# Ledger of designs, part 247: VH-VL binders against q9h9l3

Target 1, 176 residues: q9h9l3
Amino acid sequence: PRKMVAIDCEMVGTGPKGHVSSLARCSIVNYNGDVLYDEYILPPCHIVDYRTRWSGIRKQHMVNATPFKIARGQILKILTGKIVVGHAIHNDFKALQYFHPKSLTRDTSHIPPLNRKADCPENATMSLKHLTKKLLNRDIQVGKSGHSSVEDAQATMELYKLVEVEWEEHLARNPP
Below, E stands for the ipSAE of ESMFold2; O stands for the ipSAE of OpenDDE; V2 stands for 0.75 times the mean of E and O plus 0.25 times the DockQ between their complexes.

## First folded at step 13 (VH-VL)

Design D1 (framework fv_amlenetug; at its last look DockQ between E and O 0.93; V2 from the best seeds 0.00; counts 0 for: grease 19.4 > 18.9)
Fold by ESMFold2, look of step 14:
Structure D1 (fold): chain C 176 residues (1-176), chain A 120 residues (1-120), chain B 108 residues (1-108)
Amino acid sequence: as target 1 above (176 residues)
Amino acid sequence: EVQLLESGGGLVQTGGSLRLSCAASGFTFSNYAMTWVRQAPGKGLEWVSGISYSGEYTDYADSVKGRFTISRDNSQNTLYLQMNSLRAEDTAVYYCAKVRYYGSGSFDYWGQGTLVTVSS
Amino acid sequence: EIVLTQSPGTLSLSPGERATLSCRASQSVSDNYLAWYQQKPGQAPRLLIYGASTRATGIPDRFSGSGSGTDFTLTISRLEPEDFAVYYCQQRYSYPLTFGQGTKVEIK
């Protein structure tokens, strides 16, 4: 069967007033939750706002960080040809300056059966933290030291597994 | 055949200065973060300083902060360490090392080192 | 700062024996941020393992790494004469970057 991975990214603020989101960390896990990629990434633009309370990114992380161009190449090699699972994954692809085929993209923020399992409106956009607590009885993104993109990618894969058979069959009948 | 060649070590008095150089070849130097690591005689490894590929970001161990300055010249494929206000505890072999991007912060290629001896 | 404590300090073994080297971190470390280096007398360190378990290019398969969280292990399944050296673990999870104090593997 076609290989499946989950991705999560952390962004920092670049551009005017730090309002542009630029990639500063990326984690990719396989179906079993094993880490395939987890690196700090140095954006091509000057960092204005590290957004540390959410991103966990600090200035010292940038010293050894992989330049964006190199990191993007490494990440895209992993993603090519695979089903990629993420949460609000459009933001991750935008930060990567990349467009993954819709037929190979799974977004846990927009899966109606997953929302139903969480007793949420089927078409609501639910946070990863909320779905993970409700459906996996796990607390993620705790504390003020920022998110773990590895933890978040792993949670995203586990959430998808709850609806994988049903949703893959749905997509086969309803090609995007 | 990545090569890193340190130079500029030697004997210096306490309070003195030295400038270490690391000549790089066999890879695109301007794409890679670089690091200095030292090893006192008979002791373990100590990270000293690191610099991002462009030179924009630097960091230092607390023991050298304010006294040492890391820099690079990407047009000359050379990494530098300016060492000021030297102390006896700075006596060590100083290695330059290339950062590995898969496993960022890991050092996949090292020079053979240059000895700095600080005497009273 | 994350302190890495290696044990034993010295491991005296014969060629052909199995070596097991421990690295304990003072706080949890992602395994993607842990590396092992080998250093022979008078030489620079050499990267053996990164990501806790991935062999660097050209490293023989008798070297293996494992572990997660605070406890990491380097194993040499069958010591060869060239494997008698000092071994260091290193973390990049938290700054400053730190090394363990080393484990010397020596001929018994």
Scores: ipSAE 0.636, ipTM 0.847, lowest interface PAE 1.6, mean pLDDT 91
Fold by ESMFold2-Fast, scan of step 13:
Parts: C-alpha cells; sequence; structure tokens
Structure D1 (fold): chain C 176 residues (1-176), chain A 120 residues (1-120), chain B 108 residues (1-108)
C-alpha cells in the first residue's frame, strides 16, 4: 500500500577532464508511468562535458534549468517515504547526494528473478536496454541524440512490475 | 509579493537601439532563470530570450539572434535586454517573466510590460 | 521549432457555459511540457496550468487541463464573467520555446 515511483537521472561531466558525474536531468514516474517530475538541472560546477550522446543534454537545456540545490529539495520531497525503483539506482542517489532506505529501494539491475526471466545470469548487471528488449519487446535508448530519462523511468517501472509480487514476498521474508 | 517592473521602452527609429530593464522584488532573484516575451499589437505571445540564474547560459529566438543580448545583475536584482539593429517587426510590448521551477520553462510571474515602437 | 495551433480562434459563450479550448502541436510533446496562460486586455499574461494538468497557485478549480502527445485541451467548466479573455498554450519540450496564437473567449 506504500506509494511506488521510478526514477532515472542523466549526468554531465564536471571537474577535472569532466570525470565527475553531476546531476543534469531527473525524471520520476508513478506506478502507471505518469510523469511526476521531469526537469533539467543546473550543476553548481562548470560543465566540462555534456555527454550528449548518452544524456541528451545540450547547452540550451541549461537556460531554464533548476539549480541543483532547489531541484534536490523537490526530488527528495517526492522520494521520501516511497518505494523507489531504479536501474543501477546507486548512481542516481550518488548524483543526488542522497541516502534512501534500502528497505524502500528496488534496483532492477540487482533482482535475480528479473534476470532469470530474461535468460541472463542471475547475478550479472544487465543494461536497462537489454532487459527492456528481452522482457517487454521494446527498443529504448535508440540513436545518437541521447537517452530519454522519462522513457527509461517508465521502462524501469514496467520491468519491476513483472517481478513485483514475487520480489515483495522475498523482501518481506528476507528484510534488507 | 513578487513584482517585476519593466522600463526603457519607447519610440525608436529603424536601425536604432534600446535597452530594457526589469526590476525584480519579492523573491531571491539570483536563484531564478528569467525570460523576455514580447507581443506585437493585436498579436500573440512570442518568446524572445532566456537567461539562467547565474547569467552563464543564454538563448534567443532565431528572429533576434545577433541583435539582442540578455543579461542580468544579481546584485541589483535587475534583468536587461539590449536591443540593437531594431526593425519594424520588433514593435511589441516586452514582458519580463520569472521562470517557475517544478514546471521549468513555464512563467509564473510577469511584469506589466513596456511598449517598444520601431518606426522610420 | 514546434508550432502550436489553437482552435477555435474565437469562442462566443455565455456565463455559466463550459468552454473547451484546443491546442495541437506540430510534433509530439509530452503532456508534462504544456502550459496555459490567460490574458485580459491591457494586462500581462497569467499562468493557469503547467505540466498539462497542474493548476498554478490561486487558480480556481473550474480550470482544468488535459492531453498528451500532440493534442491538449483547456476546459473551463462554468464560465465566470472574469474568465472572458484570450488563452495561450505554450510548450517547453523543445527550444525555442513557443506559444500558440491564442483563443479569444468572448461574451455572446
Amino acid sequence: as target 1 above (176 residues)
Amino acid sequence: EVQLLESGGGLVQTGGSLRLSCAASGFTFSNYAMTWVRQAPGKGLEWVSGISYSGEYTDYADSVKGRFTISRDNSQNTLYLQMNSLRAEDTAVYYCAKVRYYGSGSFDYWGQGTLVTVSS
Amino acid sequence: EIVLTQSPGTLSLSPGERATLSCRASQSVSDNYLAWYQQKPGQAPRLLIYGASTRATGIPDRFSGSGSGTDFTLTISRLEPEDFAVYYCQQRYSYPLTFGQGTKVEIK
């Protein structure tokens, strides 16, 4: 009965040689895939590498972007107390500089039954693109114009729904 | 209360220049992106230019690129639009507006506008 | 650029009636990237709806927005005298930001 949301973030490169990953877009969808949040976010440090091929972020998106500190507050208000679904979600939480309780976190890159349904090794970290193609017969992250974090968050929620009943039962018997 | 007050409009000849100002109060100006939107007499709204909270990032409608420059002075809570090489089609009421975060790219507060008339 | 086309150009209605305003985009725009504004003669525009369906602060609940993809609607369930104005849609999905040409809601 706890509300569930899915999140996907896009990062740009800041710091020396653009090696630091800084939050530059965040999308959050509800259980049905409706968008609750989707904003470009302006990092506090100078952007060295937009990583546009992957992030889809360009200089023009920074004009109206929400400053990081304000965006973080908005995002955390949505996430707090909810079950949060993501793919390799540790990276998203790191970019948000946020700790979400493990008991309320669901990472579709670390759910053995999901890999099993995709005929993948249970303990391997499979990409969101691969799992979505295998299990939902849907192509995401196509082309060279960057990823849609909305599309990725929606796919992540749908993937979790495939194993939700069995995984929630597993977690109830084996609390993190 | 949030207030935006435009000034600097007036009559100018084709090829001339004007600088518009927008004085902001009632919010932390330095935290918000700002925009200029114009409206020709009897016509609809047209986005002109935008600027990030720090002033580092700017963008312009194609119709004004190379002629208009948006800038801001966060210490004075003031937004500017420098308009050069003015044309008859630049005749409009110019509004400054505050960008809404959580719905970024929508504009939650607007000034009353300042009329710019470009004639020969 | 994304072109927004509003229809009808003019709606002639009486107080108490329902107004339904359309905004169509030249290419797909997510429902969370569409805003609606109201403008009265001699006044600045006022934000009504953002994210296609979320009312801005202070906006009465008779105003509602809906739609996704290329087709968006603003509905005023029961027109009040102060609602007779011009209404504009706006997209923030793609740069440059663009507005529709407007729909005038006038007294019949």
Scores: ipSAE 0.710, ipTM 0.864, lowest interface PAE 1.1, mean pLDDT 92
Fold by OpenDDE, look of step 14:
Parts: C-alpha cells; sequence; structure tokens
Structure D1 (fold): chain C 176 residues (1-176), chain A 120 residues (1-120), chain B 108 residues (1-108)
C-alpha cells in the first residue's frame, strides 16, 4: 500500500483588495500524525490581508518564511507518489499551484461514509471543526490565535482513518 | 562551505552608534533569511533581529526596537545591523546566523561573532 | 513571549554516561518548532537538532531530540569528551524568537 500523508494550508490575501488566496503556511503529517513539514511561506506578491483571525498568520511569520517557489518544490517532493488526505483539499492544491492525481487524493469534506458516521447528510459539506468534534470529541480551531495547520492536518488524518477501509474499498470498485 | 564573517564591533560610548556587517559566502545569500543573535559576557543567547530573504520583512526584539535596524545587500552578500542609542546592556558578542529552510527560524550556520562594548 | 526554561542548570557527568536535558515552554509549542544548539567556550553556537527531533547535518547519532507540547528533551546517549559544553533550546513558534537560559554539561 502507498504511504499516506495529510496536508493543510493557510492562505493570506494578495492582489487587488486581497482577493487572491496565496499560500502562507503548509503542514504535512504522516499516517501517525508526525509532522513531516511545517513552514511559513512567502507569497511572491505583497500581502494585503493576512486573514490572521482565520489563518493565524502574522507579519512576523514572514520574516523567516520560505520563498514560495522553494517551498513548493519541497512540498511536492513530499507529496509525490503519496495518497494525500485533506479537507476541502482543492483549496490547498490551488494555493500550491499544484494538482495531485485524483486517484491519489482523499478529501474528507466529500466522503459520504464519514458524514454518515457523524449523523450528517451524506452529501453535505461539513466543516473540519464539526466533524472533528462529532467523531473525535476534540475541539480544534479554538481561540484567537487562528487555525493551526498542523492540528488541522492531524485531525484530517484521524478522521480519514475512521473510514479508511470502507472508503478505499469503495474507491477500488469505483475508481475516479 | 558556508561562511559568515561579522565585522564592525568595537568600543563605543553610551548613546553612540555602531554598524555591524556580516559577509556571507558558500551559499546563495539572497535566497535565505538572516538573523542577528547576541550574547552578553557570561550570559545566554538572545535573539535580536531577523530579515527575510528579500529584505521586505523585518522584526526585532523589544529590547532593541526603535534603536536597531537590520538590512541586507543581496548584491554584496552582506547583512547589516545599524545600532543607535547604544546602552550598556547592549554589550555583547553579536552573531549573524543563517536561517534554514526546513525548520525556518532555526539557525544552521553561525559566524564567529563580533564584540560590541558599550561604556559610560 | 514564550519563555523556555531549561533544567538542570548544570549537569555534571563522566564520559560514557547518558545526559538528559530538559526544556520547558511557558505555553504549548508545535513539536516542529523547537531547536537545540551546542556552544563550546569561545565558539559560536552550533545547531544540533531542529524540528524537535531532526539532527542537523554532521551531528552524531548519539544526539537525539524528543518531546511535544511544553516539554522537550535533548539526550546524549554516551557523552564524549567533546560534548561537554552549554546547550540551548530555542523556539520558532512565535515571535519574538526565544532561547532557553542554557544547560551546562560539565565533566564530573
Amino acid sequence: as target 1 above (176 residues)
Amino acid sequence: EVQLLESGGGLVQTGGSLRLSCAASGFTFSNYAMTWVRQAPGKGLEWVSGISYSGEYTDYADSVKGRFTISRDNSQNTLYLQMNSLRAEDTAVYYCAKVRYYGSGSFDYWGQGTLVTVSS
Amino acid sequence: EIVLTQSPGTLSLSPGERATLSCRASQSVSDNYLAWYQQKPGQAPRLLIYGASTRATGIPDRFSGSGSGTDFTLTISRLEPEDFAVYYCQQRYSYPLTFGQGTKVEIK
């Protein structure tokens, strides 16, 4: 079986009026929740909105941040050949300007068995916070410091593990 | 081989100014964030200031804010620390250090340091 | 700021013995945001461990880092004569960046 990693990214606003979501932090954990990668990343364009209340990103974090091009290379090296688990992961890939093969991607925001287990509508898009509370009895994304991408990546992995067997069997029968 | 060489240290009176330089070689200087860390005689390490690879982002310890300015010239592979309104408590060996990409905010290479002595 | 408290202040051991150094943070720090440095007299610090548990290039395997949350540990499995020095932990979780006050490993 392929190695599995979970990814979570934080984005800041760049471009006119800060409407462009640019990668500012990326966290990757392995199947056991061990951190493989966690770095602040400098967007190529000037940051207009740090979105701190959600992203947790502050100006100070950019001082020692890794340039985007370099960080992207590091991250892609880690992801290559792996099954990548994330929540609403299309946003992360978009920010990375990289799209992982669909057959090797697992999005916990679109796994009906996971929603079923959480007593949610199977076709609804539930938040990571909600699923984590319902299924893991754990509070994430609390406080005023913003999100922790490591915490979110770990939660995402743990959620997927709850339905891994069932979902992998489903995918084997119904390849994307 | 990565090398960092500090210079500009010396004796200065309280209220005076001093400009430290750090000459870098052995790596692509313009690709890495840099930092200054100081160590008072017989004491521990204290982070002073940091600067991003392009110089766009800077930050300082509260103890030096408003008095010290970190800058860099990537064309010359040189890091600078302008120190104004110097105080006795600024007396220390000042190290320049390179920030590594993996584990950003950790410092994988250090210079040998330059001594700054502030006297009344 | 995050305060890092190292213990003990001084550790007196003999070559060949195991050294265990503690670094406690005033608040929870991601386990990937803790580094350890070694400093010998008259020398600049040297990076030993980053990301709490990853050895820097050229660092012998007798050095290891572990821990999470608020408690981190540097272990030297078998002290060599050249290992007697001062060791500092450092966090990059929040600004300002901060160091512990150091632990001196001295020869008994």
Scores: ipSAE 0.724, ipTM 0.885, lowest interface PAE 0.7, mean pLDDT 95
ESMFold2 (binder alone), look of step 14: mean pLDDT 92; pTM 0.941

Design D10 (framework fv_amlenetug)
Fold by ESMFold2-Fast, scan of step 13:
Structure D10 (fold): chain C 176 residues (1-176), chain A 120 residues (1-120), chain B 108 residues (1-108)
Amino acid sequence: as target 1 above (176 residues)
Amino acid sequence: EVQLLESGGGLVQTGGSLRLSCAASGFTFSNYAMTWVRQAPGKGLEWVSGISYSGEYTDYADSVKGRFTISRDNSQNTLYLQMNSLRAEDTAVYYCAKVRYYGSGSFDYWGQGTLVTVSS
Amino acid sequence: EIVLTQSPGTLSLSPGERATLSCRASQSVSDNYLAWYQQKPGQAPRLLIYGASTRATGIPDRFSGSGSGTDFTLTISRLEPEDFAVYYCQQRYSDPLTFGQGTKVEIK
């Protein structure tokens, strides 16, 4: 029926001392983990801090990067009308300057059954890396070369699949 | 309509330098990333260097890093490739190409190519 | 570096026949970042297909692209005399940008 995608974004530092987070990469995968979108994105403002340890972004990635306004349009066309899965997804939506309906949003950092399966407090915000290791026995975000937003989006979708039936039933009975 | 005209190729001794130029017309040059792709005689295509629409960001193939410099002059609609410390393996036809659209990295228009021959 | 391996190296066919050209990537490539080019002797390459399956402007509908992941195909449904050329696939999904080694389509 209703199509589902997972998203993960990478941000770089712009503005004073690089403290503003600006979108610099976005990956979107479908239910099976196939990549639908994966682009480096050029922020409108000068990049002060690439945050390469976490983002994986380097100056070379900006050569063919899609300007923010164009990338945003492409991404929103993919997300509109779909169930969107993410981890701490409010950060991704903020970087996209976008509002997605709560009824179609699934945030794996705020799904109590998922934390319960990981033996974590139900209302705690656990990292994607921790949940993926605990529940999927898979190490992501390894090394010092930065994170792969494709890898993170794929892990996020797999995590959601573990609680999909239970959580969709909960949402049907308790609409947001 | 869209045209890319290359110049600057020729015969050079190993260790020498050449500057290639690519004059663009028929599109808004300052809106597109540009690239250089080369082809050795009888061989396939090899990406050499790319430059963002503004000229702020550049990238190079490992084989040419530190020796080649890509640049552009948006006021003159011209792309450049400064080639230093040339080696025999740099012998190739050098193509100037326009990036079709942001992100994809595909090249929708190409120049005619200019031959660079490096010999001892 | 993603290596693109094209097969066959040479394809010998007659006009009117169907040509099927393969491009295999050493690791998964999003289809949005795979392109195909045609090059005739003495000429610059010409963009045929981008995004694995979208024909570039002016390209005849006998050319089609398909595939995803690591396996991509360029198909020419009925070869015309002007289609005998070298064909290259290209990816930009991962840096550095790379091309396949080419497939030559020649007259039998």
Scores: ipSAE 0.420, ipTM 0.783, lowest interface PAE 2.9, mean pLDDT 91

Design D100 (framework fv_amlenetug)
Fold by ESMFold2-Fast, scan of step 13:
Structure D100 (fold): chain C 176 residues (1-176), chain A 120 residues (1-120), chain B 108 residues (1-108)
Amino acid sequence: as target 1 above (176 residues)
Amino acid sequence: EVQLLESGGGLVQTGGSLRLSCAASGFTFSTYAMTWVRQAPGKGLEWVSGISYSGEYTDYADSVKGRFTISRDNSQNTLYLQMNSLRAEDTAVYYCAKVRYYGSGSFDYWGQGTLVTVSS
Amino acid sequence: EIVLTQSPGTLSLSPGERATLSCRASQSVSDNYLAWYQQKPGQAPRLLIYGASNRATGIPDRFSGSGSGTDFTLTISRLEPEDFAVYYCQQRYNSPLTFGQGTKVEIK
């Protein structure tokens, strides 16, 4: 009934020694996995470390990239009022400098039934790659050219759908 | 109303230089990435060069690398293309275009174009 | 470089007919990074479709885009006289940004 989307972001290193994670790409998909948003994003601060092996971001992606302030506005317009699914989603929200209500947030790295289905400890934080392989029999984040945030967002939505009924009932009984 | 107006085209000899300008109005120029696209007589579109909103990041087609330089002056709302070591194959109408930020890589507004003819 | 191949090179149709234009990429392109442009003689190109399927501002609803991966299509449901033009697809999924060679839609 309530609209649901999944998000995945890629970050690059800015600030001292490249230790600050700044948004450099964001992908958002709907319940069926259709892409609603997928843009490269230009941080306001100088990029010290592209983290290309993980982010897939290279200097040429920055030429036509959407400035952070504009991208943030576009993204928040899509997320506001919706149930937002992500994996370790606190990192994405931090990069967006955004607070999303906990009641509308679903983090697939913190859903005990999902870990249980994957034969993993319920209170452990499992990687998106591991859960996707175990539960969907799909290999994501393959190779050394960086991750696809579209692929990651799609996998995250599919993972949530495996526990959606059970977890929504749990949240109705135990509001965040 | 968004307007892009190219200037600086003309007839130039092989090996010569030319500087194109694109005057922008009707939008916050300093916020948008800009691009140059060319079209040889009777041929299709060919991307030439792009520049980020601040001018910090640039990119070029392989055919023009080392010869062309894209730049911008945000205080004057003007985009430039400095063309050096011109060749006959650089003969084309050169368009200035504004980058659209949703559906990145698409160009939502174009100038009228300026003709560059390179001959011996 | 990603090569975009458009087909047919020329499409001869009458007003009122449906036009279907193809754009095929040499490797997979995210649909968010494919656009279509219209160009009339003596004029600059005009953005029609961005993100494979989204109509640009002011573009009539008879224009639609579809496709993903390597195969993309531009459809004009009922040709109007003003629609006879050259159409280009474009990608910027990877550098350098490339255009297809164009499809000319002409009056039969």
Scores: ipSAE 0.703, ipTM 0.860, lowest interface PAE 0.8, mean pLDDT 91

Design D101 (framework fv_amlenetug; at its last fold request DockQ between E and O 0.91; V2 from the best seeds 0.00; counts 0 for: pae E 2.03 > 2)
Fold by OpenDDE, look of step 14:
Parts: structure tokens; C-alpha cells; sequence
Structure D101 (fold): chain C 176 residues (1-176), chain A 120 residues (1-120), chain B 108 residues (1-108)
């Protein structure tokens, strides 16, 4: 069996109007929720929107932030060969400018058994916050400091673990 | 081998100015954020200022904001701290330190420090 | 700002004994942003532990870090004569980054 990790990234806005989502923080946890990686990351382009309300990122976090190229190398080293779990994970991979093999990717925003367990429509896209509250009875993304990517990655892993057996069997029968 | 060497410390009068330098070697200086940390005689460590690897982002402790300026010359592998309007409470050994990028901003290498004494 | 409170202020022990140093944060800190430093008299600080539990290069295995949330611990399993020094914890989770006030480990 392959090792499994969960990833969550925070993005800031770059480009002329801040519409480009650039990686500013990345957190990776193992199956047990232990932190393998958690770093602030400095985008190559100037930040025009920190999106602090959601990202939790502030200007001061960028002072000692890891340059994107260096961080990307570190992160890819961790992800290579592993099953990667995330929520709406395509956004994280896009920000990383990296795409993990689909057969080794698990997106908790697109797992019908998980939604069913939460009494949600199977084909609906539910938020991580909602699923975590319904299935884990835990509140995440609370307060004024923005999101915690470590907390979100841990929650994502815990959610996946609830449906892991069923989903892995499904994928084995229906490879992506 | 990584080496950081501070210079520029000395005796200065209250209200005076001083410019500290930190010469770096043994690593790719331009790839790493740098920081200044000071220590008053017989006291603990106090973060003073930080600067990103390209110098685009800077930050300061409240105690030095508006008076101190951190900068760097990556072509010369040198970190600077311009200190203006110096006060008695600025008296300390000033260390430059390298930030590591695995371990979320810990300081993995330190200089031996340079003493700044502010007197009336 | 996040205030780090170290305890005890002074720890008096003999060589060979176990030392346990505490660092308590005023609010939760991601463990990856907690570091420990050692400083001997007349010397610059030296990084001991980064990410709460990772030994820096060249650090003996008698040093270990643990903890999460608001409570972190540095442990020296068996004190050597060269371990008597002042130890500082540091957080960089939020700005401004801050140090604890230090714990002095002195010879009994």
C-alpha cells in the first residue's frame, strides 16, 4: 500500500488586478495528521491582494517566506509517489504548477459516499467546513485570523479516512 | 562553511546614527531571508528586523519602527541595518542570522555579533 | 503578539540528570514554527530544534523537542557539562516573531 498525505494551500492574488492565485502557504500532513510540511511561500510576482480574510496571509508572513521555486521543489519531493488527498485539490495543484497523477489523487470535494454520509446530495460540491462539522463535529476556519492550512489538511485527511475503504474499492473497480 | 560576520558597532551618543553590516559567505546569500536580533547586556533575545531574499519585503519590531532600516546588497553578500535616532535602550549586541527554509523561519546560522553602546 | 513564557527561570541540575524545559505560548502555535536555541556565555545563540521536534545539524540526540498547541518542551535526557547554558524558545507563526525570556540551566 502506498503512503498517503493530505495537502492544503493558501493563495494570494497577483497580477494586474490580483486575479492570479499564487501559492503563499502549503501544509502537508501524513495519515496520522502529523505535519510533514508547513511553510509560507513567496510568489515570484508582487502580491496585490493578500486575501487575508480567507487565506490568513499577511505581508509580514512574506518576509521570511520560502521562494516559490525552492518551496515547489520541497513539496514535490514529498508528494512524489504518494496518494495525495485534498479538498478541491485542483486549485492547490494549479497554484503549485504541478499536477499529480489522477490515479494517485483523492479529492474530498468529489467523493459521493462522503456527501451521502453527511446527508448531502452526492453530486453536490460541499465545503470542507461543512463536511467537517457534519461528519467530525468539529469547527474549522473560525475566527478572524483566516484559514489554517494545517487544520484544513488534517480535517481533509480525517474526512477521507471515513470513506477510505469504500472509495478505494470503488477506484480499484473503476480506475480514473 | 556558512559564515556571518557583523561589523559597524561602537559607541554612539543618544540621537546619533550607526550603520551595521553583516558579511555572508558559505551559502547562496541571495536565496535566503536574513534577520537582525539583538541582546541587551544580561537580557534575553529580541527580534529587531527581517528582510526577504530579494529585499522586497521588510518588517520591524515596534520598538525600532521608523528609526531602523534593514537592507541588503545581494551582489556583495551583505546585510545592513541603518540605525537612526538611537536611544539608550538600543544598547545591545546585534546579531545577524540566516533564515532556514525548512523549519518555518528558524535561524540556523548566527554571526558572533557586534556591540552597539548608546550613551548620553 | 504571541507571548512565549518559559519555565522554570532557572534550572539547577547535576551532570547526568534529565532536564525538562517548558515553553508556553499565549495562543496556539503551529508546531512547525517553534524553535529552540542554546546560548553559552559570550557566544552567539545556536539552533537546537526547529519545527518543535527536529534536531538541527550537529545536535546530539540527547536533545529532543516535543509539544503542540500552546505547550512545548525541550528535553535533555542526560546533561553533559557543556549543556549548562541559557535556552530560548522562539515562534514565527505570527508577527511579530517572538522569543521566550529564556531558561538558565546551571550546575547544582
Amino acid sequence: as target 1 above (176 residues)
Amino acid sequence: EVQLLESGGGLVQTGGSLRLSCAASGFTFSNYAMTWVRQAPGKGLEWVSGISYRGEYTDYADSVKGRFTISRDNSQNTLYLQMNSLRAEDTAVYYCAKVRYYGSGSFDYWGQGTLVTVSS
Amino acid sequence: EIVLTQSPGTLSLSPGERATLSCRASQSVSDNYLAWYQQKPGQAPRLLIYGASNRATGIPDRFSGSGSGTDFTLTISRLEPEDFAVYYCQQRYSSPQTFGQGTKVEIK
Scores: ipSAE 0.693, ipTM 0.880, lowest interface PAE 0.7, mean pLDDT 95
Fold by ESMFold2, look of step 14:
Structure D101 (fold): chain C 176 residues (1-176), chain A 120 residues (1-120), chain B 108 residues (1-108)
Amino acid sequence: as target 1 above (176 residues)
Amino acid sequence: EVQLLESGGGLVQTGGSLRLSCAASGFTFSNYAMTWVRQAPGKGLEWVSGISYRGEYTDYADSVKGRFTISRDNSQNTLYLQMNSLRAEDTAVYYCAKVRYYGSGSFDYWGQGTLVTVSS
Amino acid sequence: EIVLTQSPGTLSLSPGERATLSCRASQSVSDNYLAWYQQKPGQAPRLLIYGASNRATGIPDRFSGSGSGTDFTLTISRLEPEDFAVYYCQQRYSSPQTFGQGTKVEIK
């Protein structure tokens, strides 16, 4: 079968008033949760707001960070041809300036069976933190020092595994 | 072939200044973050300073903050370390190193080092 | 600051023996930011392992890295004469970047 990876990204604020989200960290894990990629990334434009409370990104992380253009090339080589799992994954692809084939994309924020397992409305958009607590009995994104994109990618893969058989069968019958 | 060549080391008195240079070849220098690492005689490795590929971000070990300045000239493929207010404890071989992207950001190529001796 | 403590300080071994070098971090380090270097007398360090377990270019298969969190290991499965050197672990997970104090592997 086709290989599956999970991705999570952290973004910083660029552009006017720091409202544009630019990629500053990306983590990719395999099916077993092993880290395939985890790098700080230096956006090509000026960082206005590190968003550290959420992103965990600080100025010091940018010193050895991989330039965006180089990092994007590395990341896309890993993603190409694979089923990519994420949470609200459109934000990650937007920050990468990339779209992945819909048939190979799995978004844990939009999987009705997963919501039903969490005792949530099937069309609700639930946070990764909330789903992880309800379905895996784990706390992620703890504290105010920012999220770990490795932790979040690993949680996303584990959540998908809970519905993988059902959802892959659904998608086979209902190609996106 | 990637090559890094440090120069500018020598004997200086306490309180003096010295500027180290690292000439780079065999890779696109302007695409890579660079680092200085030092090693006192008979001792282990100590990270000194790092600089981002365009030079806009720098960081320093606490022991050198305010005294050392890392810089680069991408048009000359050269990394610099300006060392001011030198102390006996700064006596070391100073290496420049290239940051590896992908996997770890580790230091994949090192120069052969230049010796700085600070005497009082 | 993340302190890396290497053990043992010195390994005295013969060619052909297995060497196991330990690196313990004072707090958790993501695997991706742990590296191992070899330094022979009078030479610059050489990258052996990046991302805790990946061999750098030109590093023979007898070198392997493992571990996660706070505990990392470098293994040399069959020591060759050229492997007698000092080995350093390094983290870049948190500033300041730090090296362990080194493990000397010497001929018995």
Scores: ipSAE 0.612, ipTM 0.836, lowest interface PAE 1.7, mean pLDDT 91
Fold by ESMFold2-Fast, scan of step 13:
Structure D101 (fold): chain C 176 residues (1-176), chain A 120 residues (1-120), chain B 108 residues (1-108)
Amino acid sequence: as target 1 above (176 residues)
Amino acid sequence: EVQLLESGGGLVQTGGSLRLSCAASGFTFSNYAMTWVRQAPGKGLEWVSGISYRGEYTDYADSVKGRFTISRDNSQNTLYLQMNSLRAEDTAVYYCAKVRYYGSGSFDYWGQGTLVTVSS
Amino acid sequence: EIVLTQSPGTLSLSPGERATLSCRASQSVSDNYLAWYQQKPGQAPRLLIYGASNRATGIPDRFSGSGSGTDFTLTISRLEPEDFAVYYCQQRYSSPQTFGQGTKVEIK
């Protein structure tokens, strides 16, 4: 089938009171869960809030981090022309300042059959942690040291694979 | 062709100060993080200090923290290392190196090195 | 800090033989953050491998890197005269950045 990757990004707070979410790490895995990209990224704006509890990012990660403009170019070369899987993926695309075609986008936070398998309301937005525990019997985002975007991207791909056949058939009949 | 040229090394007495420079050419210096790595005579490599592409973030090995200061001038394509309160154990060849982003933090280009000798 | 321990300290081999160099980290390192360097007498180090297994530009196919977690290996499949040098592993996964103590590959 068509080439497919999964993505997960970590954001830090920039701008007034740290309320703007800026890209600070990106992980991309292939269909089998192998890492294609995993880099810390330095925002062009001053970091006000590292959001370390969730992002796992600390000041020390910024010294050798890839500048946003360069990282964006590297990431977009990997994503272009591929089916991209993510969870609440609009947040990742927003942080990347990137538009990916809807026909090639798969958002595991908005796939009704996946929620149904997890005994959740079909139209609810469920967390990646909850779906992964329910459907894969795996605990992710454990502890207080922040999330691993590699772990999150791998879990996201595995979740999509559970509904891939039926969802691709649905999309073929109902193009986005 | 990427080139890094160190200068400023020499003989200095314990407790003295010295400033090293690294002149960069052949790449967009202002886009890359830079590092200093040293090697004492007959010994292995030791990372000394690093600086982000705009100079906003710096880091140091514990052995030099509080004594050395890394800085850069992007308009002149030059990296600096200000060394204060020098000790005999700071005697080493000091290398300037460019950070490779794809492959996270490896050093793809190195200068020839400049020798710093600290004696009483 | 993450300590990188290389073994053996010295490897005595003849041209044409296979060299296997080990680098052990005191804690788990993501493979994306491990590199290998070659240094010849009187010269600056040269990047050989980045991201544990990717050859740098201009590096011959006889050099390969492998490993994950805490155990990494540099392999030279068929030693050539120019390969006799000191080899260092390096991690950037955690601050401070650290190098192993080096493995010297010398002519038997």
Scores: ipSAE 0.699, ipTM 0.851, lowest interface PAE 0.8, mean pLDDT 91
ESMFold2 (binder alone), look of step 14: mean pLDDT 92; pTM 0.946
ESMFold2, fold request of step 15: ipSAE 0.575, 0.521, 0.535; ipTM 0.828, 0.798, 0.819
ESMFold2 (binder alone), fold request of step 15: mean pLDDT 92, 92, 92; pTM 0.945, 0.943, 0.942
OpenDDE, fold request of step 15: ipSAE 0.638, 0.620, 0.648; ipTM 0.859, 0.854, 0.862

